# VHH binders against Flagellar brake protein YcgR (ycgR): the designs that were tried, part 10

Target 1, 263 residues: Flagellar brake protein YcgR (ycgR), of Thauera aminoaromatica (c4kar8)
Amino acid sequence: MAELSTPSPASPAPLDGGRGDELEKFTLRGARQILQLLQDLITHRGLITAHTGGGHSFMTAVLKVDEERGRVVLDPSPDPQANRRALAAPRLTCVTQLDGIRIQFPLVGLGEGQDKGRPALFAPLPAEMLRLQRREFYRLQVPLAHELSCLLKAEDLARKPVEVSARVIDIGAGGVAVVVPTGAAEFVIGGTLPACRLALPDGEPIELDLEVRNLNRQTQRNGTEQLRVGLRFAALPRAADTRIQRYIFKTERALNAKARGGL
Short names: E, the ipSAE of ESMFold2; O, the ipSAE of OpenDDE; V2, 0.75 times the mean of E and O plus 0.25 times the DockQ between their complexes.

## First folded at step 1 (VHH)

Design na12 (framework vhh_7n9e_1)
Fold by OpenDDE, second read of step 2:
Structure na12 (fold): chain B 263 residues (1-263), chain A 124 residues (1-124)
Amino acid sequence: as target 1 above (263 residues)
Amino acid sequence: DVQLVESGGGLVQAGGSLRLSCAASGFTFSSYAMYWGRQAPGKGREWVSGISSGGGSTAYASSVKGRFTISRDNAKNTLYLQMNNLKPEDTALYYCAADTYYWEGLSPEEYDYWGQGTQVTVSS
């Protein structure tokens, strides 16, 4: 009776994240921490982009954490081809955000099955989860009541200078995301918008240069199309940086206080 | 200020070769994964290649696999893309990008930093 030595589960390949000492600070390896973070993703219904390699990805969510079996249950893609790619991939890289913090974790050993009679994807619990809390990556969702705006100096399709008042939807140390009406201006990724004006509640607008980082068309529930523009602060004076940081800090504190029932 | 400056683009005949460079400044280059993307006229940005922070891992789009080689010199804060056997369909603005973490298939929208690009034109 040859004892079939069950092949020792191949230690999940370390996230080949560059050995930078800095990333280690943001890497969770504790079982409890990982479980908690996964549970938080479930609670918040966090959408996850699962990368299967080769430029392919699909949207998923953590449906369940099975602590007894040491596995995570994921929502399969509605695209059968995406699921096949996922199952064939040696590693799934999951990327999401929770409270403006970027979370990344690998899943190895993906399988398919049924959870409560529904198709599901299964994987062993991740050995590590990266939670990037860098101030530069944190984005505060701007309360609607604050009505932050940014005057964008842009160009139209004819390259005529136009000024567009854009609502700021999120802000971080590194930039802002704004929404503009579709067709208000032409934005080019990598383009610089000089001498824009960011309006904060605490004083005069901040003049700054902005770099277009991303463009996303969004259709609102009412059928209106808007353009979300991600903007990086290209040149931010120190005084402006301080004001932005102060605004973020104060707003976060207020939001947290409200969430705790204190307001 | 973070800067990524691409160079080495130009006009080349089909079957020819180019070597692109990306000079990085304003951030710890060795701590970032680096990527090449491209944007053809009238098309969206496409991922081309990625390399881990230490250079130990590389990835390529299927369209360029076997023809392009990504490399980096962390001492020089420079990313490279060797492009061989170029085709007309490779005509695009090529840009370099940086991200704190390495993974295959990153969307160009997910990168932390990216350059202005260098034009590559491949004539038939």
Scores: ipSAE 0.015, ipTM 0.339, lowest interface PAE 7.0, mean pLDDT 85
Fold by ESMFold2-Fast, scan of step 1:
Structure na12 (fold): chain B 263 residues (1-263), chain A 124 residues (1-124)
Amino acid sequence: as target 1 above (263 residues)
Amino acid sequence: DVQLVESGGGLVQAGGSLRLSCAASGFTFSSYAMYWGRQAPGKGREWVSGISSGGGSTAYASSVKGRFTISRDNAKNTLYLQMNNLKPEDTALYYCAADTYYWEGLSPEEYDYWGQGTQVTVSS
């Protein structure tokens, strides 16, 4: 089975598979819109994670938009190998956030040079930029102190029902990612887990149907392997949607308040 | 002290126009996303429109898309809603709200700050 990633605010990994048609609705293709968005990233000093492929990425920022030459100027990595990988890559996938909105765009034809006497990377302006402004694409990383859990109604290898209590590591309007001990249950991408129960810090557990979207295996410090499972809310009543959104909003506010105080 | 003060409501005939204003004070207006919500008699609160802190993103409820326009003037700490081709079903108390985060469709009651509202009545 292919291994897919569920993006979070703390780890801006590129969105994977299955949403090409839906993502088209959030794609900016107008030259003026692209220029304005890049300029907004400069004004707000937005940090960009540039993925070069092969599991490699580096941190950069837009230093300048050169409208006359049709190019964007980027801050090079302090790691020469990261810059070498970027220059060799056929495409960079750039991921950032502005006003809490996830932004993703490709850069092709990366070169190196100088801007005002300093080393710089440059590329032609992107032909498109993705702006994910709908809450269904947002993922909040759940604080460990919240002890948020989901009781999964799954099956073992023999197709017999099993219940697994899983820790929720991130949550969005469209689903959750959970951590499950390896071997606790069998998960199939596209499979449905009926009548699972999501325990938020306040109120009764929410009963909901979940669809398996992605799987990722991680080795922990003690050498044990855990499975991360991305799960989509298959059907979500408005009352449940409101409770989930309130939790996300309240937690995001608390995290933002702490970050503003720390800056 | 944080204040959001709406104005510009009133009685208007179907097909008419109104421009609502929201004067903000007591917080850094340019750092907050701003929203318009409404509540009609006997109905729950509904989101109408939103605009990001820098003004680069706007969104509208399907019921008002193409008829209403949200805008802001960060130098004047003011939010606006231009309402055209008003319908009787647009009759509601309209209030503005502020939040540190931009979301489409989030209920105004969940935002950081909200105003007391201005009444809009559309007669048929």
Scores: ipSAE 0.000, ipTM 0.140, lowest interface PAE 14.4, mean pLDDT 79

Design na13 (framework vhh_7n9e_1)
Fold by OpenDDE, second read of step 2:
Structure na13 (fold): chain B 263 residues (1-263), chain A 122 residues (1-122)
Amino acid sequence: as target 1 above (263 residues)
Amino acid sequence: DVQLVESGGGLVQAGGSLRLSCAASGFTFSSYAMYWGRQAPGKGREWVSGISSGGGSTAYASSVKGRFTISRDNAKNTLYLQMNNLKPEDTALYYCARVSEDYFYGSDMDVWGQGTQVTVSS
């Protein structure tokens, strides 16, 4: 009777512990921290994209935090179908931004009701909130007066090389967002733009490779369409990184000083 | 509401081919670049391919370059991914996505569908 040695259960493949650990650093689980962050969202009237699954989402906002009842009050969608989906969803994934920091949190147990005679959605307070404070995710809104630009080496619809001068609207350690005229070039997410030139106020343009990570068409108030392009620094020399960081720091300080009534 | 619905996944033998479709609704499809991503079991999400709004520009991850072809039909609001010479390592949940303004630049978090499962057997 040969004892069939039950194969030792394969040790669960190490959960890619690195990304989880990194996310943990940015995850708020403290009740006070969560409440404060939700209150901040209320104060700033932060728009929240609530994902219901299946590619569906609706825009909402935190209207109130009810600490006594341990619940958050959300603005319902004007679309009844979106609200139905939200209520049927086992989980909402809420995504927003506050001061350039991405905030993400789950809501479970969504219900509908009324708050002060108005329709509202209710959910228990989130158990956790992700606040991505990584410098890599922080984006400085570039003052218009700085006139930062990036010369993009791209292709047109015919795949002919074109150079496009793009205004930089925000900058961070990890990349830039630029605006280009619609039709100036064809961009594709994941595409690389080699040997681009970022112009900073403090010296010669920085040559760098850029990866397209985001594309968004924006209609200006005047009705003109522009393309916003989010670009990641694909290969940034150390010297360039230092210059970018210095610019960001200097500009932030200046903006903060101005906001505080400092000349 | 923005909606993306993937289809065309299934079981295929190594060396085989599949064509995925992504039906888009709730937005002006022709105004947005689109991409395919995938998530293998126990792995994170990875970018697979992207296509410009007009379809004139395409990009591919190094792992799929020469094997996969992304295309779109703006009149049908549909994104496609032709996958040829499939390998076991291509086994993943494939999803289509667009970029939303609420997402950070360089983030892998985009508006995406539920995905379609592709399984490549050895």
Scores: ipSAE 0.021, ipTM 0.353, lowest interface PAE 5.9, mean pLDDT 84
Fold by ESMFold2-Fast, scan of step 1:
Structure na13 (fold): chain B 263 residues (1-263), chain A 122 residues (1-122)
Amino acid sequence: as target 1 above (263 residues)
Amino acid sequence: DVQLVESGGGLVQAGGSLRLSCAASGFTFSSYAMYWGRQAPGKGREWVSGISSGGGSTAYASSVKGRFTISRDNAKNTLYLQMNNLKPEDTALYYCARVSEDYFYGSDMDVWGQGTQVTVSS
């Protein structure tokens, strides 16, 4: 199992025991609730990461809900390969956030066509949507203006030590997600990156050990491919945990103030 | 049609060695990190080892570190596990696997082979 701390029970498709049962409480199945949540994503122009399987994903957005035909209209990727992968996939797993709440839903039966003369992707309305309001799952999307980085200590293709400055794209209580330049380093799920340095505003970089949790090849909306690496804090000193949480809280408050029409 | 086919298992005495192979087809093997897992009789699946897509980085469970070596040949779409100094507690069905599509809570194994049986006698 890629999940080193909680190995899945025996099955051909690994089970995720208690998480599946716990997630039922957060699953929306009412048609009105689903439609309202999709409309909220449209209103807030929420970016969605659509996972096509095997660690591949692309950025999309819900353009509209076509209630007459019972389907959602999605923004296609400018990368034809990403669209081909999506159309070939038996399902998409769509992941996004709204006001710090994780939202996840499946789309099955993806097709392509035109919407008002422009290329579009279509899928039937999802029968269910997951909406997690738990603080432990919260991930702050890091503003680009903050230029938050993490210096990773990794290995190259020849197993030689290499240092890679990676841009931090999201951060939570349990870890960070970073993007790395293509070919800069090799990563393996379950591998440990010791003595990495997280550069937060207002202070010295935080030295910490990171464990590789996931790898995702993501096609950006501009068609550029990048490797996203999910990294777990292997062990956080209390002082480091406090600084990270303070940064998250302070940034969240600033973003909320800006959204309310503040300066 | 994505497939993983393991081979190389068998009966071996404690202290012996075996080399397992996993033949991959139906996907771009060189683009995925790969794992070996195992399941002992009456127990759940256990992660054993992992290797990056290009082979430059590896990881091992503490129970096998120093005894097992994972490697890959991307030109042959094949994953290997060299097992040395085998112990009776290494007796298990060994599977190769690739990463899952469940990004929300982290990676998990999404494609598993049928496995190859390894039995270590005293």
Scores: ipSAE 0.012, ipTM 0.458, lowest interface PAE 8.6, mean pLDDT 80

Design na14 (framework vhh_7n9e_1; at its last look DockQ between E and O 0.38; V2 from the best seeds 0.00; counts 0 for: pae E 6.2 > 2)
Fold by ESMFold2-Fast, scan of step 1:
Structure na14 (fold): chain B 263 residues (1-263), chain A 119 residues (1-119)
Amino acid sequence: as target 1 above (263 residues)
Amino acid sequence: DVQLVESGGGLVQAGGSLRLSCAASGFTFSSYAMYWGRQAPGKGREWVSGISSGGGSTAYASSVKGRFTISRDNAKNTLYLQMNNLKPEDTALYYCAKQDWYSGEFPYWGQGTQVTVSS
């Protein structure tokens, strides 16, 4: 169902909207569709963030789908504590992207063992998977070579104005996700950052008002932490919308051309 | 280990004021943004306000902006919501909430304090 995107009873939704039924049309429940999507994640080596509850998550990937036994095989964390938390959790909430499309699914009944002589985590196939194909959920992963940045105007711990240059990791019609140094500025969900400057390759920086939607700390496989900030375009000028759309379409076209072996 | 205990609710006349408090324990309060949410009977949970870890940034739902003020006292591990010019539409159970920084979810929230605004 839409449980993965719907606030639980213990989790208040900061900005509540009609999410449950709206996401139903993007929920896959057919066994063949679920198997195909998991296989696509394997083929593309999709990196998955597995949320274990209790404030913890780790990076994993689908290594294999065992169709005969109805199981998925996951790459364990190099952090033994993360694996112990995952095994103790009543469920994992898995979040990933495939071709800029957000994918979410639950895993219940996680176990550990070996696959081809290597440590692995096992779980029954999920009964449902969300594949969000709506425009506001579509995210283009920004190529590192583009060095896209957004200059954020925020406040520090002493309420003093600060400017933070943040790397843009993904971009869509509704916003961007950026990575910032821990402690560089204070953020609050629902807060607005006025007159931020998004640097696109097509010319002068775009001045935008951004609303903070998500704040996440991610522990990478090497054990380092990064702060990921999800930002929504709050007051998007028409000219800015056109330039952002042009960048997205041009970049998608270029990436698709490279995937086909170039022009 | 994470505990959030709300207080300060009650029955008040329209146009009146209330100050809610949330006592936090079991985590380093000064390191986390804190939030107030509410839920009226038969309705979904609604975000009300948020405040950054050091208090430098605040945010408010449009329905309460200008009437409510969020604040915090990091030395006392306490979150506040000053509610002025209360309306019958503000009647709800009010919750204090802490986001989980790693998952981005809100697994930590209190039992709530009831606010009832008459006439």
Scores: ipSAE 0.431, ipTM 0.819, lowest interface PAE 2.5, mean pLDDT 81
Fold by OpenDDE, look of step 5:
Structure na14 (fold): chain B 263 residues (1-263), chain A 119 residues (1-119)
Amino acid sequence: as target 1 above (263 residues)
Amino acid sequence: DVQLVESGGGLVQAGGSLRLSCAASGFTFSSYAMYWGRQAPGKGREWVSGISSGGGSTAYASSVKGRFTISRDNAKNTLYLQMNNLKPEDTALYYCAKQDWYSGEFPYWGQGTQVTVSS
């Protein structure tokens, strides 16, 4: 009786028609690579959103990698209900970012216990980790102090045209990620937002068309939910491209200088 | 548990029309954008169309634009795909998909409905 290996729910192919095979190039399966990436998450104290299914998630972190036992140690939720859901879930989907790169990995066989006298969650090491460097272009994390914004022209639930001022959280040659209040407008992946306005510090806003490439809800530290919208530049004038590139370059240089103790 | 059940597929001649339906349950349907995808034989899954939660915004793959129309009835928890002027290259298993809001991924797919377009 050949155990029909339940086809691993193939991550939907990128909306750009990329073959599911393209995800393989971003998937780490090597034990050493996985261990290294987990260690990097520990080192950077990366917050992880753990999805338990049913629309539920909690914030966690990798506390330790136990190579001897072949397990990862996670920080439990302060919410006992979240922990119960996690333990009951057949699979935990962990999502995080490191250096602007989205990392996703599954954990199965979650258990609870103690690590050095503190409550902890344990799971076997993931068999694979997805490191999505999908972006052909480097994305700059926008400093909060720059207060970049993008005026989005969208529709509300009543199909009424609305303008939403969205904070830009990252920017690259190919697009921007913005955050908006939940319910501010309706979005759909693949949808076009025409005649939006990107505000850069160096002059007048840039008018451009944007394509919605991804949507995800984020819970802020204060418990408020916001919508992150990944937007591609659908039509970018050359002059606008130049300005965006200049901004990115200038900002990166400044950040690097600061990191070196120069400012 | 999230359930998506596709129907309405079948055999149709080139130039013909089909209307697919997806019955959704196990979540607040009206709160989520919904999508159609398809998988042709020997090919990966591809995005076909999307519709916002309220139905005000729609999107289409370039290959189906002008021929397919996505719609929804939130009162019935049902997603639709009207497919007109079907082509042999539209032959595929069509899936209804829901996004996970937090991960941004599409872990929820139905079993699909087969659409076969004969030349």
Scores: ipSAE 0.834, ipTM 0.950, lowest interface PAE 0.5, mean pLDDT 88
Fold by ESMFold2, look of step 3:
Parts: structure tokens; C-alpha cells; sequence
Structure na14 (fold): chain B 263 residues (1-263), chain A 119 residues (1-119)
């Protein structure tokens, strides 16, 4: 297939999925693990977005693995320009999903040829593959009635300290997602918000440091904009962790009881 | 439309310094947080630093904190990265990136500028 008729799909920036040094634990480097994951992609007929750099990409698939020659065989694009970009690129960054889990791997030394009389692209097996689960921890969707909030200590556009009360929309062992009014504070991915306060129903607020992991603007039904801020717990004392887990467990039990009784 | 052009890379001895620039056009630069990333052989893509739209909030990867300083000049539509005490492991293609606030993705990034640090 040719490049999309709309602008080229956004390629993942290095900030997708977290910091690069954090991703090492999700990186497969064993030859057997790599072969098995590639075989799984073939078996599940996974579609792959192959990024050639400069915002260009094309759709492909792994057709087979030639273990004898140590090569992977890819489906070429029907667009010759996309194939030419791929062959000229210093490396091809392949991105796909398998059962909702993000898979990413580089291919270097891409060449063209034929496989059983059909055009194909070839590359040496990747030296590494990233297998990044999109959801690393369970995330409870916070019931509206709980009105859970988190007081954020941030800065406004004028670089002055500001405290923003943010509604918590989900919570898990590793962090929360909150919403704030657009313009209430300045955020940057990777930034740390020290001494924030998470208000749980069972006692006094928890004081903790938060790290910004993602930012999205959202338009509400009434047309106003909010900012969704994904936050990781930067440091979490055991007592705080216990309270958060207790909240999640108790709320899950209550929601499950309603779901069974409401069936 | 959106264009990001990096410059200022080069060859430098370990312990040296470089200042990278990213010239931005085709959008309201002052309305967006901006980021630096890098790509070295064998490491994949790595986040380096970010700066909020007003410049008051900054963030750094642990590998560069204390050595690199991100800044911006909104009047010149330019993003900077001051790189001090460079190490061979800083060798990479450095590029700037703009976030799409609605999707949360980074669809716009430049072709990059090469930084090579000899030991």
C-alpha cells in the first residue's frame, strides 16, 4: 500500500513508552527469543508500520524467517517510492502490536530481492527487539462518585508556583492519571512535581512526588478543553503504597459486587 | 508546514562542549513544549530533554542531567541544547521533536544533527 492519502502517520518519538534507559528491561537480545517473537508475528499475521525516518513510513509484514541465512523476509510496499526510502534508510524502525503489546525492532542492511518469484525485502535478524506492554500495571477507573483528587504543585505560564486540584481518573500501583483545566499549569514530559498530595477516602492525603509521563489535550462535551496528565509515583513509602492498594482492592470488590448483582 | 531543522553538531573530544540549535517554523512555537532526542547505534531512540512552552519547567534524562541544559528563545523560534562534559556514549544523531497535544504522539521531528565524541 502507498503512503497514506492523509499526512504520513505519526512515527513514535523517542518519548513514547517512557525513557530509553527504562526500556532496557523490555528488550530481548537472545537469538532464540528474537526468533520466537518473529515467528509469533508471522503466525498472528501482524501488520507492521516500518518507519524510514523523517516522518515517512509504510505498512509491511514479516513473511518468514530464513534461519539458515540469518535473515527476515518482509512484504514490500506496492509504492516503489516507499521501498526506495526503506532501502536508502540507515535503518528501518518496525513497530507493531501482538495481543495489545507493543513490539518494536530495528532492521539494518535492508536489501531487495525475490522470494519464490515474488518481490521481497530482506534484512539480517535484528540484534534486539522491544516487547513493551502497553499496560504494565492494573489501572482502576476511579468511580465518579469518589471524586478522588490530587493537589499538584507546579508552575504557571509566568513561572510562578501554583497549586492545582486535579481530578484523578485512574489509579494503579505505579501512578495516576488526572485532568486539569487547560492553562492551569505548565507541564513537560519527564518533569517532576514534588510534594503533591493525593486525597484518598480513607484518611489524610498522601504526600508524594510525581513524574509527568504523558500529556494530552481533551475537548469536553461542552467544548471546553482539559489537559490529561499521566503521572508516575516517583517515590512511594510502604505505608502510602499500602493505602493505595487497599483503596484499589476495596473499590474493585465494590464494583465487582455491583456488576454481579446488576447482571 | 511544520519544519524542524537541527544544527550545531560535529566532532569533539571527550570533555568538550557543543551547542545544538533547532530552528522551528510552520507553527506557533511558543505554544508548545519542545523536546530533544537522540539515536545511537545499538541503543535505539532515547529521550534526552524537554522544556515547557514558557520555558519554566525542564526535564532531563538521568544520563545527561547536570551536563546538558535545554533552553528556548521564543522570539527566535529556536530550541537549544547546551552539551557540556561530553562523553563517548553521547555520540548520536540528535533531533528535536514537537508533540501533538491532541494525540499525545510526536509526529514532527527533524532529520537531526550528528554529534561524535572521540575518546
Amino acid sequence: as target 1 above (263 residues)
Amino acid sequence: DVQLVESGGGLVQAGGSLRLSCAASGFTFSSYAMYWGRQAPGKGREWVSGISSGGGSTAYASSVKGRFTISRDNAKNTLYLQMNNLKPEDTALYYCAKQDWYSGEFPYWGQGTQVTVSS
Scores: ipSAE 0.296, ipTM 0.764, lowest interface PAE 3.5, mean pLDDT 80
OpenDDE, second read of step 2: ipSAE 0.008; ipTM 0.222
ESMFold2 (binder alone), look of step 3: mean pLDDT 87; pTM 0.872
OpenDDE, look of step 3: ipSAE 0.816; ipTM 0.946
ESMFold2, look of step 5: ipSAE 0.108; ipTM 0.623
ESMFold2 (binder alone), look of step 5: mean pLDDT 86; pTM 0.869

Design na15 (from na1 with K98T W100I E101Y Y102P D103E S104G G105S L106Y Y107F F108W; framework vhh_7n9e_1)
Fold by ESMFold2-Fast, scan of step 1:
Structure na15 (fold): chain B 263 residues (1-263), chain A 121 residues (1-121)
Amino acid sequence: as target 1 above (263 residues)
Amino acid sequence: DVQLVESGGGLVQAGGSLRLSCAASGFTFSSYAMYWGRQAPGKGREWVSGISSGGGSTAYASSVKGRFTISRDNAKNTLYLQMNNLKPEDTALYYCATDIYPEGSYFWDYWGQGTQVTVSS
């Protein structure tokens, strides 16, 4: 059955610490470092996506750190079902950004209660936090106005070739994240999508091979499900790398200028 | 809640075969990609294989490609790993997982307790 799909070199996807050696320099385990980073998230009002399993997530924030009790206090979701999933989950995996730097940490033992008379979620302080400072971990959030897209070559549920135009929601030196309607195509972590086409504003679409690194389901307010797919650049020619980096730099400069332009 | 129960491990001679099973419950199995990972004594965790929700797409680590075959039976909520031509370096605790994990994740949810595979010599 080799004719049904082109075999590609399989790069192992991270699986519960699979990047341990590379990430050790970016892993915070000191109590003071962890407390300081959590406090920085509070100070900058950093929004956290908390993943509860089943492909589900909700938006939260650290409200405070209770050093005496050794716990964090989190903002509950306005969706009661999301809070029920969170409390039933064996762990929360929290993902956020601070000044463009990716931050990830686990929370286990989630409980509910009140903080100053308001509903709150509580969890023990994490034993470690990842603060990913490398250029390849940086992600530019793509402005909706840019209408950046990537044409993916994949297979549908019947194993037939299908082309899916996916909206690019973030981009970095190492890859892109895209969103597609749930069920539009089948994706598997570690799988390679050959000859995809990334459309950038500055020229013809870039043809490149993408490796699937992560998947997350999102339910929209209208009940429509979408799948977020994280994709790594598997084979990136120098010219393509230069164009992607130029787009990132130019867009970041424009966003910074717009944010400061209210003088 | 999500539960994954692995079985089928054991002691086998080099060159032998084993078939691992993972019984899933607590979620709509047919809607999620499924994965096999392993951890050998004294080594880190290694991703082994993955299969898409409908079974149309599969992926394998280079160390097992051509020897292992991942499959699933959505009617039975069961994931399989057929392991052929086993080598001593395949000795590890094998566990299954769903694609239930955070965006850009460097750690996934661990759902199963694992099943031990030991390849002699």
Scores: ipSAE 0.240, ipTM 0.711, lowest interface PAE 4.1, mean pLDDT 80
Fold by OpenDDE, second read of step 2:
Structure na15 (fold): chain B 263 residues (1-263), chain A 121 residues (1-121)
Amino acid sequence: as target 1 above (263 residues)
Amino acid sequence: DVQLVESGGGLVQAGGSLRLSCAASGFTFSSYAMYWGRQAPGKGREWVSGISSGGGSTAYASSVKGRFTISRDNAKNTLYLQMNNLKPEDTALYYCATDIYPEGSYFWDYWGQGTQVTVSS
């Protein structure tokens, strides 16, 4: 009976209680630490995706930390509707990356105003910030141009073996997220997909075992429904791990260079 | 606005049963996997159970397997956790969670305030 492990593909199968402890290790609660991290985001001009709920988000940045007033100043969206949603949201979930480390933090009590005569959004300092330091938890959003794919060996509803070519949408040291057509196969959380093939741009596909960690249906803008499957690498060979890490590093570097106005 | 509201917790004797509910709003509930986690006093958060968006797939922590059953009603935007044969070690704040943001991929993007479950020996 395969121990149905935790739904997060990136976390090693939490030993009973391990995930929470691991997440706590990455959670900053100290005021000084939070301030420092926010300052770092300012210094590096980190772009932040602010999620307002319901699948809506906008791009922002921390413009300033007002320690005296205990608030952060955010860049408003150029879209007035996005700002209205943000202000109406009981909570923003802010997601960003700094030096390849995923940072996530909640903001509550968002308000609008002006900072030095410019429109700005204001929020109290976050009470906590999640900093995922472990490379294994970081997920690179795969550029569409890279066309990463994973051949999944799965079963259909009749438990007949089927092969499904899935597009890889994100990749990390611990796993991948893929999208498949709805109904292409039946996936079971905690189930193992043996002898799958991950195609990277740098060479031959990597054969590996994958564990299904989560399943989410997504509706595309065109109305087509897709299944997002979170997959953990099961028993990844060292050579494969190295290739994956190299790909991630190279891609991140390229994306960062582009973001900085590089070619 | 994304909201998860847990209910159904309480005090129960060892060997007893509880049914937790999580009311979800602010997102297309039927499109996302849902999870239960818990946090015992002085311990970190731990995963308890997960269910696929359509309910066709379920998973359980080893500690609760065979005792707990996760289910969902997508028409009601509600997640459930049937807890049977409760043990003192199941005492915890129970959270409903989801990963509703594609960009957030592998950790819970949202969780509720939790509902307290206390199992008395």
Scores: ipSAE 0.000, ipTM 0.277, lowest interface PAE 12.2, mean pLDDT 82

